# VHH binders against p49116, part 237

Target 1, 238 residues: p49116
Amino acid sequence: EGPLLSDTHVTFKLTMPSPMPEYLNVHYICESASRLLFLSMHWARSIPAFQALGQDCNTSLVRACWNELFTLGLAQCAQVMSLSTILAAIVNHLQNSIQEDKLSGDRIKQVMEHIWKLQEFCNSMAKLDIDGYEYAYLKAIVLFSPDHPGLTSTSQIEKFQEKAQMELQDYVQKTYSEDTYRLARILVRLPALRLMSSNITEELFFTGLIGNVSIDSIIPYILKMETAEYNGQITGAS
Below, E stands for the ipSAE of ESMFold2; O stands for the ipSAE of OpenDDE; V2 stands for 0.75 times the mean of E and O plus 0.25 times the DockQ between their complexes.

## First folded at step 16 (VHH)

Design mm7 (framework vhh_7n9e_1; at its last look DockQ between E and O 0.80; V2 from the best seeds 0.00; counts 0 for: pae E 2.1 > 2)
Fold by ESMFold2, look of step 16:
Order: C-alpha cells, then sequence, then structure tokens
Structure mm7 (fold): chain B 238 residues (1-238), chain A 119 residues (1-119)
C-alpha cells in the first residue's frame, strides 16, 4: 500500500575510512568496499516489501543480486569513493600478484576485462546523471527480480518489480516530460549488471579483508544483524 | 515538510528577460531532479523544463527550448530558470516542483511566481 520506497530509501550516504592514506592500499580498499556492501544490505532489508517476503526469500534474493546492488552502489558513490583512483590501485596490486605468481595470465585478462566493464558502466551512469531517486528504483528493480533460479514467491516478487518500474517511470516522465528517451536509456543499462562476476568483485574489493570467505556465505548473517551493528559497519565505528 | 518557494516574477515587455528562483527545503535537494511548470490564465498546467541532480542532464519543452535555461545551485538548495526573449504566451504562474517517493501525493510544488509579458 502506497509507494514501494520512502524518502529514507532514496538517501544513500557513504562515508569513507579516515584518514585517507597517501597511497591507497588493500586495507583501505577493502574497508571502503565493506562499508558500501553493508550500506547496500541495510538499504535492501529496510524495504517493507522486502521484509514481507520472509527470511528464506530475502536470503535467496540478496544472494542472487548482491553484486548488482554493489555495482550500482559503486556507480552512485563513484565520486565520493574516488573509484578511478581505487581501480588504479587495484591494478597495481594485481601487477604485484603477477610477479609473485599468485594469478594466472588467463585470470588477469578476465579481471582486467571486468575492470573495464565496470568503468564503462559507471561512465554511462554518470553521462545520464542518475540521481538518488533513480538509483533507489534501479536497485529495487534489480532486487525484486523474479527470474533468478530457485526463488519462491516469484509472482509477488514480479509485482514488486513492476511497481518499482512504474514508480521510476512516473518520476522520469514528471521530471523530464518531453524527453521521451531518458527512461529507455536508463533501463537498457541494467543487463550489463548481470555480466558482472561476483567472484571477480570479491577478488577486486574483498580478498585482503575477508580472506577466502565468499560474500554468498555471509549474507544470512548480514541480513540478521542488529541495526546498531550495521551502523557501526557502515560508519567504521566499532 | 517539503517547501518550495518561487521568486523573481514580474512584468516584462516582449523580448525581455527574467530570472526565476526557487528556494527548496524539507528534503535532501541533491537526491532529486527538479522541474519548472507553468499555468496560464484559464489553462491547465504545462511542464516547462527539468534538470538532473547535478545539472548534467537538462530537458525543455519545445515551446521554450533555446529561450529558457534551467540551472541549480545545490550548495544553496536553489533552482533557477533564466527566461530570455519572452513572449506574451509565456505569461503564466511559474512553479518549481519535485517528484518524490514519499507519501501521497508524490508531487510537490510551490505556490508559484507570476510572470506577465506585455506586448
Amino acid sequence: as target 1 above (238 residues)
Amino acid sequence: DVQLVESGGGLVQAGGSLRLSCAASGFTFDDYGMYWGRQAPGKGREWVSGISWSSGYTAYASSVKGRFTISRDNAKNTLYLQMNNLKPEDTALYYCATHTPGTYPQDYWGQGTQVTVSS
């Protein structure tokens, strides 16, 4: 009943670890990425429609789409994160891993292609100047995707996605009434998100902090966290 | 609550210029695109122009394109409309607006500022 999201779901404020080191390092990158991940998970679990689906469905949805939500978060927060600087630092660390024989040549090509696709996605979103409302509803469309394998309640998930699509459409049509192409330009960016590899995202942003633990394995625990613990992870306070 | 307050209207001769301002409060201005609308006497409301959150994307009604320029200053929570080469058909009550995902109604707009263009 009412809008799918509220004004509180449009707000998405990422704070970076302090102080910024003179040269970015793996620890800083992993902490920054962890804050974004927890902010994204907090965002998802605070949506009443999401809460209504039940814990098993919630876990399945987030496992299926966490990388897409994270990637949208990277695009949304690219300026505050200085994402281009972070990606350059990651490339430097990958080069060190080559010298230490930690990665194969084929894996390096896969990772570099992923970085290029991520940069292309972020640039396309910046060109459209996507705002907080639009990002919130794009995230909702990605979250409430009924076509992931193994989901229950797919009819209800589809209805929530359609509601997100309708409310995004209403916004774009109201704000840009005679610009008939903006909505289509925004929506055609979404398929690129499914081409982003969660394994490579983990390698790029999370290897130095999490060790060998996959994000998939910790999602149930993240979704059950107390709100105070979430706020500590998002702000870096302990 | 969301509040939008327009100013800068007035009487101007055809061919003249005006700059409208819209002071915004009660919401996170930087999260939303903004737009201007107008209502001529005895007519319905007409969309005029829209602008994205950081000004990187703008759109205009065909009737004003090339004559009007929308802009915003996010540090001051203010939306602007520079209106050049004004015509009598531009006479209207001009209002700024935003569409939010909040409670119903999702549209917020100000009470407007009157622009009157004499021949």
Scores: ipSAE 0.529, ipTM 0.842, lowest interface PAE 2.1, mean pLDDT 86
Fold by OpenDDE, look of step 16:
Structure mm7 (fold): chain B 238 residues (1-238), chain A 119 residues (1-119)
Amino acid sequence: as target 1 above (238 residues)
Amino acid sequence: DVQLVESGGGLVQAGGSLRLSCAASGFTFDDYGMYWGRQAPGKGREWVSGISWSSGYTAYASSVKGRFTISRDNAKNTLYLQMNNLKPEDTALYYCATHTPGTYPQDYWGQGTQVTVSS
């Protein structure tokens, strides 16, 4: 039995919309986020183990963890995305909404806290200097989580997750042999992903593009796309 | 195919310095952490130092800490090991390594470069 992931699954290159506007408008942010989402979905779709679970199970898994995958993607692609600038722009847009009294105080707080959590998570990952291999397997661990409600084939999902964890462990132990706790430091960041609201993420990054359409509703469609269609989406050649 | 080619080894007196290089090809270099190992005659392979993809994290074996410095140039797909204050016990075949892309649990090693430290 071969490894869970191949070199092709380690590579995770996001192409940003071009040109970058002087002012990061909602459209630019949404397009950028959409590309990342599609890239993440394409990544998952390309994993043989994921394919082996079947369409229904795949859909359920991605629906359950898309926010976590997306967030890991944000962290991994933070530099190329200029994530700090994007988040600042989002905050600015939010401030405008605040001034117009369109949001409740509680909602403002909730959204701001979410943005803070995103920033902190990405910063923490940057401090750890996570590489592409580690990110790939972290995403796999997140993807193959058997503890989501309503999943089928949970035993198989668990096996895949365990395999991902083992392969990551070996990598870390061999690469950083004297740092006994690196794996733990990396894995301990994953719980932060579960505390982030998918609804707020969707609102911040996708509302301007998909309108009233939910990420949940489009996931099956994305997962059924052909490879060429994925490529078209992530490169902006729609 | 993954290739790692080490160079820079040689004979040096105790207290001397050497700089090893490792040219990498056949995989996306900046997606992977890299590490140096060594093998002395009659001994097993020993981990020496590791570095993350962006050089933001480095680690060293206790035996070489403070004397060796690992670095990398991702633009050149090259890994380096600066070895200062070399000791006879540092004599070994030094190799650079990474986890084999798409292979588990195997690593990939180069042919190595010989470092000999005379007393």
Scores: ipSAE 0.387, ipTM 0.757, lowest interface PAE 1.3, mean pLDDT 90
ESMFold2 (binder alone), look of step 16: mean pLDDT 84; pTM 0.841

Design mm8 (framework vhh_7n9e_1; at its last look DockQ between E and O 0.85; V2 from the best seeds 0.00; counts 0 for: pae E 2.4 > 2)
Fold by ESMFold2, look of step 16:
Structure mm8 (fold): chain B 238 residues (1-238), chain A 119 residues (1-119)
Amino acid sequence: as target 1 above (238 residues)
Amino acid sequence: DVQLVESGGGLVQAGGSLRLSCAASGFTFDDYGMYWGRQAPGKGREWVSGISWSSGYTAYASSVKGRFTISRDNAKNTLYLQMNNLKPEDTALYYCATHTPGNYPQDYWGQGTQVTVSS
């Protein structure tokens, strides 16, 4: 049995909608986020270990972790996406909504706290200068989490997660041998991902895409999608 | 094919400086951290310094910290090691390296460039 991931899984290149509007709007934000979501789902689906678990297990894993994968993708692609500019535009929109009394103050507080947590997560990852290899294996650790509901393959999922951890450790120790703390610094960032609310992520980034349906409900359809259609969704082409 | 080609080695008197270069090709340089290692005669490979993909994170072996500076230029796919205040114990073959997955976990390193520090 070979490595958990290949070089193709280390490459993670997001293409932004073109041209970028002079004023960011919900359509641009939603299309950008949709491209990242489909890139993340294609990434997960393409892993041989993931494919080996079967459709029901695949659906369960992705339903449990799609928001964590998406958030890692946001951090990884924050510069390409101009994420800080997107979040500032969202904050300005929320301020306009409270001036018009369109959202409850409690909901706005929850959304602002989520934005702050997302900014802090992305800043912490940027300080560590996480690379494509490290992000790929962090995503794998998140994807192969055996403490979510597994059907019959919980022990196999745990083995894949352990393999991801070992391969990440090997990379970090070889690249930064006498920095004995880098791996721990990277791994302690992962619990913050479980504090991210999937319904707030949907509100911030996907309102124009799905209306009143959750990403969770469309996961089975996304995973069954033909590869050519994935590529069209990732680039907006075809 | 992954290729790493080191240059800039030579003979230098103790206390002197050298700047090593490593030209990289055959992989997506920007996706990976890079590192320098060295091998003294009769000894195994020793890690010297590592650098993250965008240079935002660096690490050094305690024996070289404060004297060596690692850097990279992603536009030129090139890794550097500035070596100051060289000591005779720094005498070694210096190589640049990266670790990538592929079908199997693989370490890639160059042929190396010799650094000799006279007393």
Scores: ipSAE 0.501, ipTM 0.825, lowest interface PAE 2.4, mean pLDDT 86
Fold by OpenDDE, look of step 16:
Structure mm8 (fold): chain B 238 residues (1-238), chain A 119 residues (1-119)
Amino acid sequence: as target 1 above (238 residues)
Amino acid sequence: DVQLVESGGGLVQAGGSLRLSCAASGFTFDDYGMYWGRQAPGKGREWVSGISWSSGYTAYASSVKGRFTISRDNAKNTLYLQMNNLKPEDTALYYCATHTPGNYPQDYWGQGTQVTVSS
């Protein structure tokens, strides 16, 4: 059997909306996030192993891990996205809502903590200087997680995850041979992804574009889209 | 096709310095970590040093730590190895390498550049 991923799966280039506005409005943030989401979905769809699982299983799998994939994408594309600026803008928008007494104290705290966790995660990944190869396989490990409820073909999913882990391990061991702990340092970051709320992520990055439409509901549509259709249309729920 | 071309090797006296270069092509250079290896006569391949995509992380073999410095210029698709305080035991064919999914489990490496350190 060949490798789980090919060279084409290592490339992960996000194109930002142009031009960048002086003031990062909700639309810009949502469009940027949508592009990242589409890119992530397209990436997953392009993996032969993923295709082999079938449409129903694929949909369930992505529904379960889209937030984690998206967050890894944020980390990987943090510089291109100017993520710090985006997050600052989000905070500013939240401040306006706070001043208008639209949010409870508990909700404010929850959202702010989520933003902090996102930023810290991305910073931690930057400190590790994770490359495209490592990101690709981290995303694969996250994607092929058999421990989500309601999944079919869990045995096959597990095999794919193991393959991803092994190939990543080989890469790290060969590239950084005498640093026997780099792989562990990388993998230990993954649990942080499970602590992040998909609902809050959706509210922060997507509410402005999708309105009452959930990411969960549009995932099947995104997975069926042609590559050429991924151009910034988050409203493509149906 | 992935290509790696090493240069900068030569004959040097013990205590001397050399700077090796590796020109990379055929893949997205900044998506991958890179590493240097070497092979001395009659010995197997030995890992020397590795560097992450943006140079934010480097690693060295214990035998060269403090003497060698790995660096890269992503704009030039070039990997470097600054070798200081060279020792006769550093004599080897030095090669740069990378690992891509398409060639798993094998790595890509160049033809190498010979480094000879005289006592």
Scores: ipSAE 0.853, ipTM 0.939, lowest interface PAE 0.5, mean pLDDT 92
ESMFold2 (binder alone), look of step 16: mean pLDDT 82; pTM 0.830

Design mm9 (framework vhh_7n9e_1; at its last read DockQ between E and O 0.95; V2 from the best seeds 0.89)
Fold by ESMFold2, last read:
Structure mm9 (fold): chain B 238 residues (1-238), chain A 119 residues (1-119)
Amino acid sequence: as target 1 above (238 residues)
Amino acid sequence: DVQLVESGGGLVQAGGSLRLSCAASGFTFDDYGMYWGRQAPGKGREWVSGISWSSGYTAYASSVKGRFTISRDNAKNTLYLQMNNLKPEDTALYYCATHTPGSYPHDYWGQGTQVTVSS
C-alpha cells in the first residue's frame, strides 16, 4: 500500500495566456479559467484511486465536485492568475450591466455575493499559508466525497477520503508537531466550497466558452480525452 | 533523489549562537513545509520548528521558542535555523526534514549537523 497521491499530484503549475492584456477581457478570463479547469481535471483523472473506481463513478464524482476543485484551484493559483484583478474586472462589467439592463437586479446581487464569498475563501486560505501538499490533499478530500446523491461505490469512496484525511493529518502533525490546531483550521475552510454555485462560476469564468455548453455536460468528454489533448488545453497549444 | 544536507554545527559556549543551514534538492522545495528536528545523546528525536512554504506560518517547540528562529530562502532551496542563547540542553544532532508523498509513510531526513554546547 502506498500514498493516495504521488509527488506529481502535489505539483500544480498553471500557465497563464501571454501576454496579460492591460485591460482584461472575456477572452482572457475564459482562456485562463479553461486552463485551470483542464489542469484540475487532468489532476483528478491521474489519481490511481480515482481510476480504480471506474468510468461511470469517475463521471459522477467530477460532476458533483468540479466546482469545489475549481475553487480550490483558484485559491491555490490566485497570485499567478492575478485573481483579484480578474474579479475586479468582472465587478466593473456587472456594474455596467445594471446601467444597460442586461441582467436582472436579483441575479447581479447573487453574483456579487458569490464573488465576495470567493474572495473571502481565497483570503482565508492565503492567511493559513496552505502549501502544495495541503492543497493536493484538500482536493482529494473533496473529490472523494461519499455524500453526493446518486453515487455508487460509496464505501470505497469513503475509504479513499479517509486515507486522504489520514495522510493530511500525518503531514501537518509531522511538520508542525506542537501546533495542535492547524489541521482543524484548515479543515474548517472546506464547508464554504459547498456554498459556491457552479452556475455562477460558469457565468463568471466561462462565458463564451464554446456555444454556451455547460461544464456538467462536457465532463464525460473531458475525462475521456487523451493525455496529449489535455496538455494542449492546459497550455493553450493548438 | 531527494537530498537534505545540513551544515553550520559546531562547539559553542553556553549563551552563544549558531546558524544552521539545510541545502535541499530533488523535490519541488516551494510545494512543502519544512522542519528541523534534533536528537540528543540517549534521547528520542524531538521536533524543533516548522515553517510553511512561503514563510507565512512558523511554529516552535516550547523548549526553543524565543531563542530559535526558522527561515527559508526558496530561491536557494535552503532552510535555516538561527539559534541564540544556546544552553547545554540544546546539545544534539540537528536535522532538517520534510514529508512528501514520495517519502510515505516516513519523512526525508538529512544526516544532521552536530551542535555541542559547553558549560
Scores: ipSAE 0.813, ipTM 0.934, lowest interface PAE 0.9, mean pLDDT 89
Fold by OpenDDE, last read:
Structure mm9 (fold): chain B 238 residues (1-238), chain A 119 residues (1-119)
Amino acid sequence: as target 1 above (238 residues)
Amino acid sequence: DVQLVESGGGLVQAGGSLRLSCAASGFTFDDYGMYWGRQAPGKGREWVSGISWSSGYTAYASSVKGRFTISRDNAKNTLYLQMNNLKPEDTALYYCATHTPGSYPHDYWGQGTQVTVSS
């Protein structure tokens, strides 16, 4: 039996909309986020183990973990995206809503804390200097999580997760042989992903594009999207 | 195909210095951590040092810590090992290595470069 992932799954290159505007408007932010979302979903779709679970099961997995995959993608692509600048722009846009008294104090706090958590998570990953291989397998571990409610084939999902964990462990242990804590330092970052609200992420990054349509509802569509359509989204003019 | 080519080895006296290079091709260099290993005569392979993709993290074997420095130039797809204060026990065939998902559970490494330290 071969590895869970292939060499092509290590490559994760996000193409940003061009040119970058002087002022990061909602459209630019949403377009950037959408490209990352598509990249992340199609990355998952390209994994043979993911395909082997069947359409219903793999769709359920993505629905359960899309926010975590997206967040890992933000961390991985933080430099290319100028994520800190994007987050600052989001905060500025939120200030308008605050001034218009559209948000409660509690909601403002919740949203600001979420932005803080996103930035902090990405900073923590940058400090660890996580590479493409490690990110690929971290995403696999997150994707093949058997502990989400309502999943079928949980035994098979668990096996895939274990395989991902073993292959990541082997990589880290061989690359950094006498640092026995490297793997642990990486894995302890994963719980932070579960503390982040998918609803708030959706509101921050996707409100300008999907309106009243949820990410949850469009996931099946994204997963069925043709490669040519996906490539068109990546290379599309903005 | 993944290819790793080591160079820079030679004969040096104890206390001397060498700088090894490893030219990498056939894979996306900056997506992977890299490491140096060595094999002394009559001994098995030994891990020497590892470096993360952007050099933000490095690790060293206890036997070389403080004397060796691992670095990389991603623009040149090259891995380096600066070896200072060399000792006779550092005599070995040095090789650079990495692994991709497709190579699991094996690593890629080159033919190596011989380092010989005389007393």
Scores: ipSAE 0.933, ipTM 0.978, lowest interface PAE 0.4, mean pLDDT 93
ESMFold2, look of step 16: ipSAE 0.772; ipTM 0.923
ESMFold2 (binder alone), look of step 16: mean pLDDT 83; pTM 0.832
OpenDDE, look of step 16: ipSAE 0.547; ipTM 0.827
ESMFold2, fold request of step 23: ipSAE 0.791, 0.810, 0.797; ipTM 0.928, 0.934, 0.930
ESMFold2 (binder alone), fold request of step 23: mean pLDDT 83, 83, 83; pTM 0.839, 0.838, 0.836
OpenDDE, fold request of step 23: ipSAE 0.933, 0.933, 0.932; ipTM 0.978, 0.978, 0.978
ESMFold2, fold request of step 28: ipSAE 0.810, 0.803, 0.791; ipTM 0.934, 0.932, 0.928
ESMFold2 (binder alone), fold request of step 28: mean pLDDT 82, 83, 83; pTM 0.832, 0.842, 0.832
OpenDDE, fold request of step 28: ipSAE 0.933, 0.933, 0.931; ipTM 0.978, 0.978, 0.978
ESMFold2, last read: ipSAE 0.520, 0.794; ipTM 0.830, 0.928
ESMFold2 (binder alone), last read: mean pLDDT 82, 83, 83; pTM 0.830, 0.838, 0.836
OpenDDE, last read: ipSAE 0.932, 0.933; ipTM 0.978, 0.979

## First folded at step 17 (VHH)

Design ha1 (framework vhh_7n9e_1; at its last look DockQ between E and O 0.86; V2 from the best seeds 0.00; counts 0 for: pae E 3.0 > 2)
Fold by ESMFold2, look of step 17:
Structure ha1 (fold): chain B 238 residues (1-238), chain A 119 residues (1-119)
Amino acid sequence: as target 1 above (238 residues)
Amino acid sequence: DVQLVESGGGLVQAGGSLRLSCAASGFRFEDYGMYWGRQAPGKGREWVSGISGDSSYTAYASSVEGRFTISRDNAKNTLYLQMNNLKPEDTALYYCATWEYSGSPEDYWGQGTQVTVSS
């Protein structure tokens, strides 16, 4: 077996919808988020170790971790997405909903706490200046999580996760040789991803695209999309 | 238009070996991850082994690891499963499948080849 990831898996270029609207709206946010989701799924299926697992296992893995992969993608692409501007627009909408008595105070508090945790996660990743190689390995560690219930082939998944951890360690040691604790600082941020609610992520980023279905119900379709269709979804055609 | 045709099954005594083949057509074979599955009568479908399109990665169910070897020949559009040290519990209909780049949520499957292991 070769390396788990190669340089081709480091490239993660999100292309935003054009033109950027004068006022951010649900359609722009949903299209931007959909492009990130499809880019993340295309990235996962390009990994040879992922390709070697069967459909049932791969679908189960992605269903269990799609929100974590999406959140890592948000952090990685936060500047190109203008994520802080998107989140500010969402906060303003929520405050208007309070003024009009349209949402319960308990729900709004849950959503605001989620936004705060997402901003803190993204800020912590930016403070560490996490590079594209590090993001790729963190995504692989999250993807090959053996702890999810109902998984088959858990020993193979654990081996792939350990390989991602070892390759990240090797990369960090070679590239950041004077920062002995960088690997530890990076890895201790992963538990925060489990605090992110997939339900709230869907409400924040996918309300205009997905009505009464959840992202996990469409994952088998996303994973099986033809490459040409995938590229059309990511880049807006051709 | 995708076709997967398995062959190489048969009756073998415990401890013996068989090599299964899967001839593929109707798609760019090298672009797809491939896998073998099996189904014994009255039991559910079980994933056995998989291989990436470029053969750089393989994976195995714990029940067959160390005994079975998956491989492929992209020039011949053929997937293989070398099965050694066969046990009666390996008795099943074996089929090959592909799951990537299909535009459908379901895998493409072959019709299968029967493997029967006697003591």
Scores: ipSAE 0.399, ipTM 0.767, lowest interface PAE 3.0, mean pLDDT 84
Fold by OpenDDE, look of step 17:
Structure ha1 (fold): chain B 238 residues (1-238), chain A 119 residues (1-119)
Amino acid sequence: as target 1 above (238 residues)
Amino acid sequence: DVQLVESGGGLVQAGGSLRLSCAASGFRFEDYGMYWGRQAPGKGREWVSGISGDSSYTAYASSVEGRFTISRDNAKNTLYLQMNNLKPEDTALYYCATWEYSGSPEDYWGQGTQVTVSS
């Protein structure tokens, strides 16, 4: 078997909706998030190892880790997305909802804490100066996580995860030879992803676009969508 | 239209070997991962093995790991499954399958080929 990831998998270019509005409205935020989500899922689909696992396993994996992949994508694309501005806009929208007494105090706290966690995570990744290769491998490690409930073929998934980990290790050793503990510093960030609520992420970034439809329910369709079809849809929606 | 036609099944004694083939048509074969599944009597469909479009990666269910080998010939639009050291529990109707990225939530399956392993 060849490497789990190739240079083609390192490329992760997010195209933002154009033009950017003066005021970041819910639609812009949701569209941006949608593009990132699609990019992330299609990235996964482009991995040969992922292709080999079959539809059921693939779908289950993505359903289990889409929030983590999405969050890693946010961190990776933070500059291109102007993530800080987006998050600020989200907070502003939330404040409006608060003023309208649409949210309970507990919910407000929960949502604000989630936003803080997202920002903190992205900032931490920026401080570590994570490069494209490292992001790719981290995404692969997250994608091929065998410890999600209900997964089949966990042994095979574990093998792919191990391969991703090994390749990351090799890359870090080769590229950052003077930083002996870089790998550990990178990997120790992954648990933070598991602490983030997919439901809250969905509400913050996608509710304005998909309404009551869950990301979970549309994942199979996204995975089966042709890239050309997606691109056409995105261009048509912009 | 996508068509998948399996062959190579039969009756074999435990410890024996079979090689299954699946002829594919109606889609760009090399662009898609291919899979083998099986269904034993009274049981649900079970994923057995998969292979990437470019054959660079293969995957196996734990129950067949080390015994089965999946391969493909993209020039012939054919998927293969070499089954060695067959066991009675491997008895099933074996399906060739593909996940065609057409927006449909369903996979495509062939009619299957029967594999029977006697003790």
Scores: ipSAE 0.787, ipTM 0.904, lowest interface PAE 0.5, mean pLDDT 91
ESMFold2 (binder alone), look of step 17: mean pLDDT 83; pTM 0.829

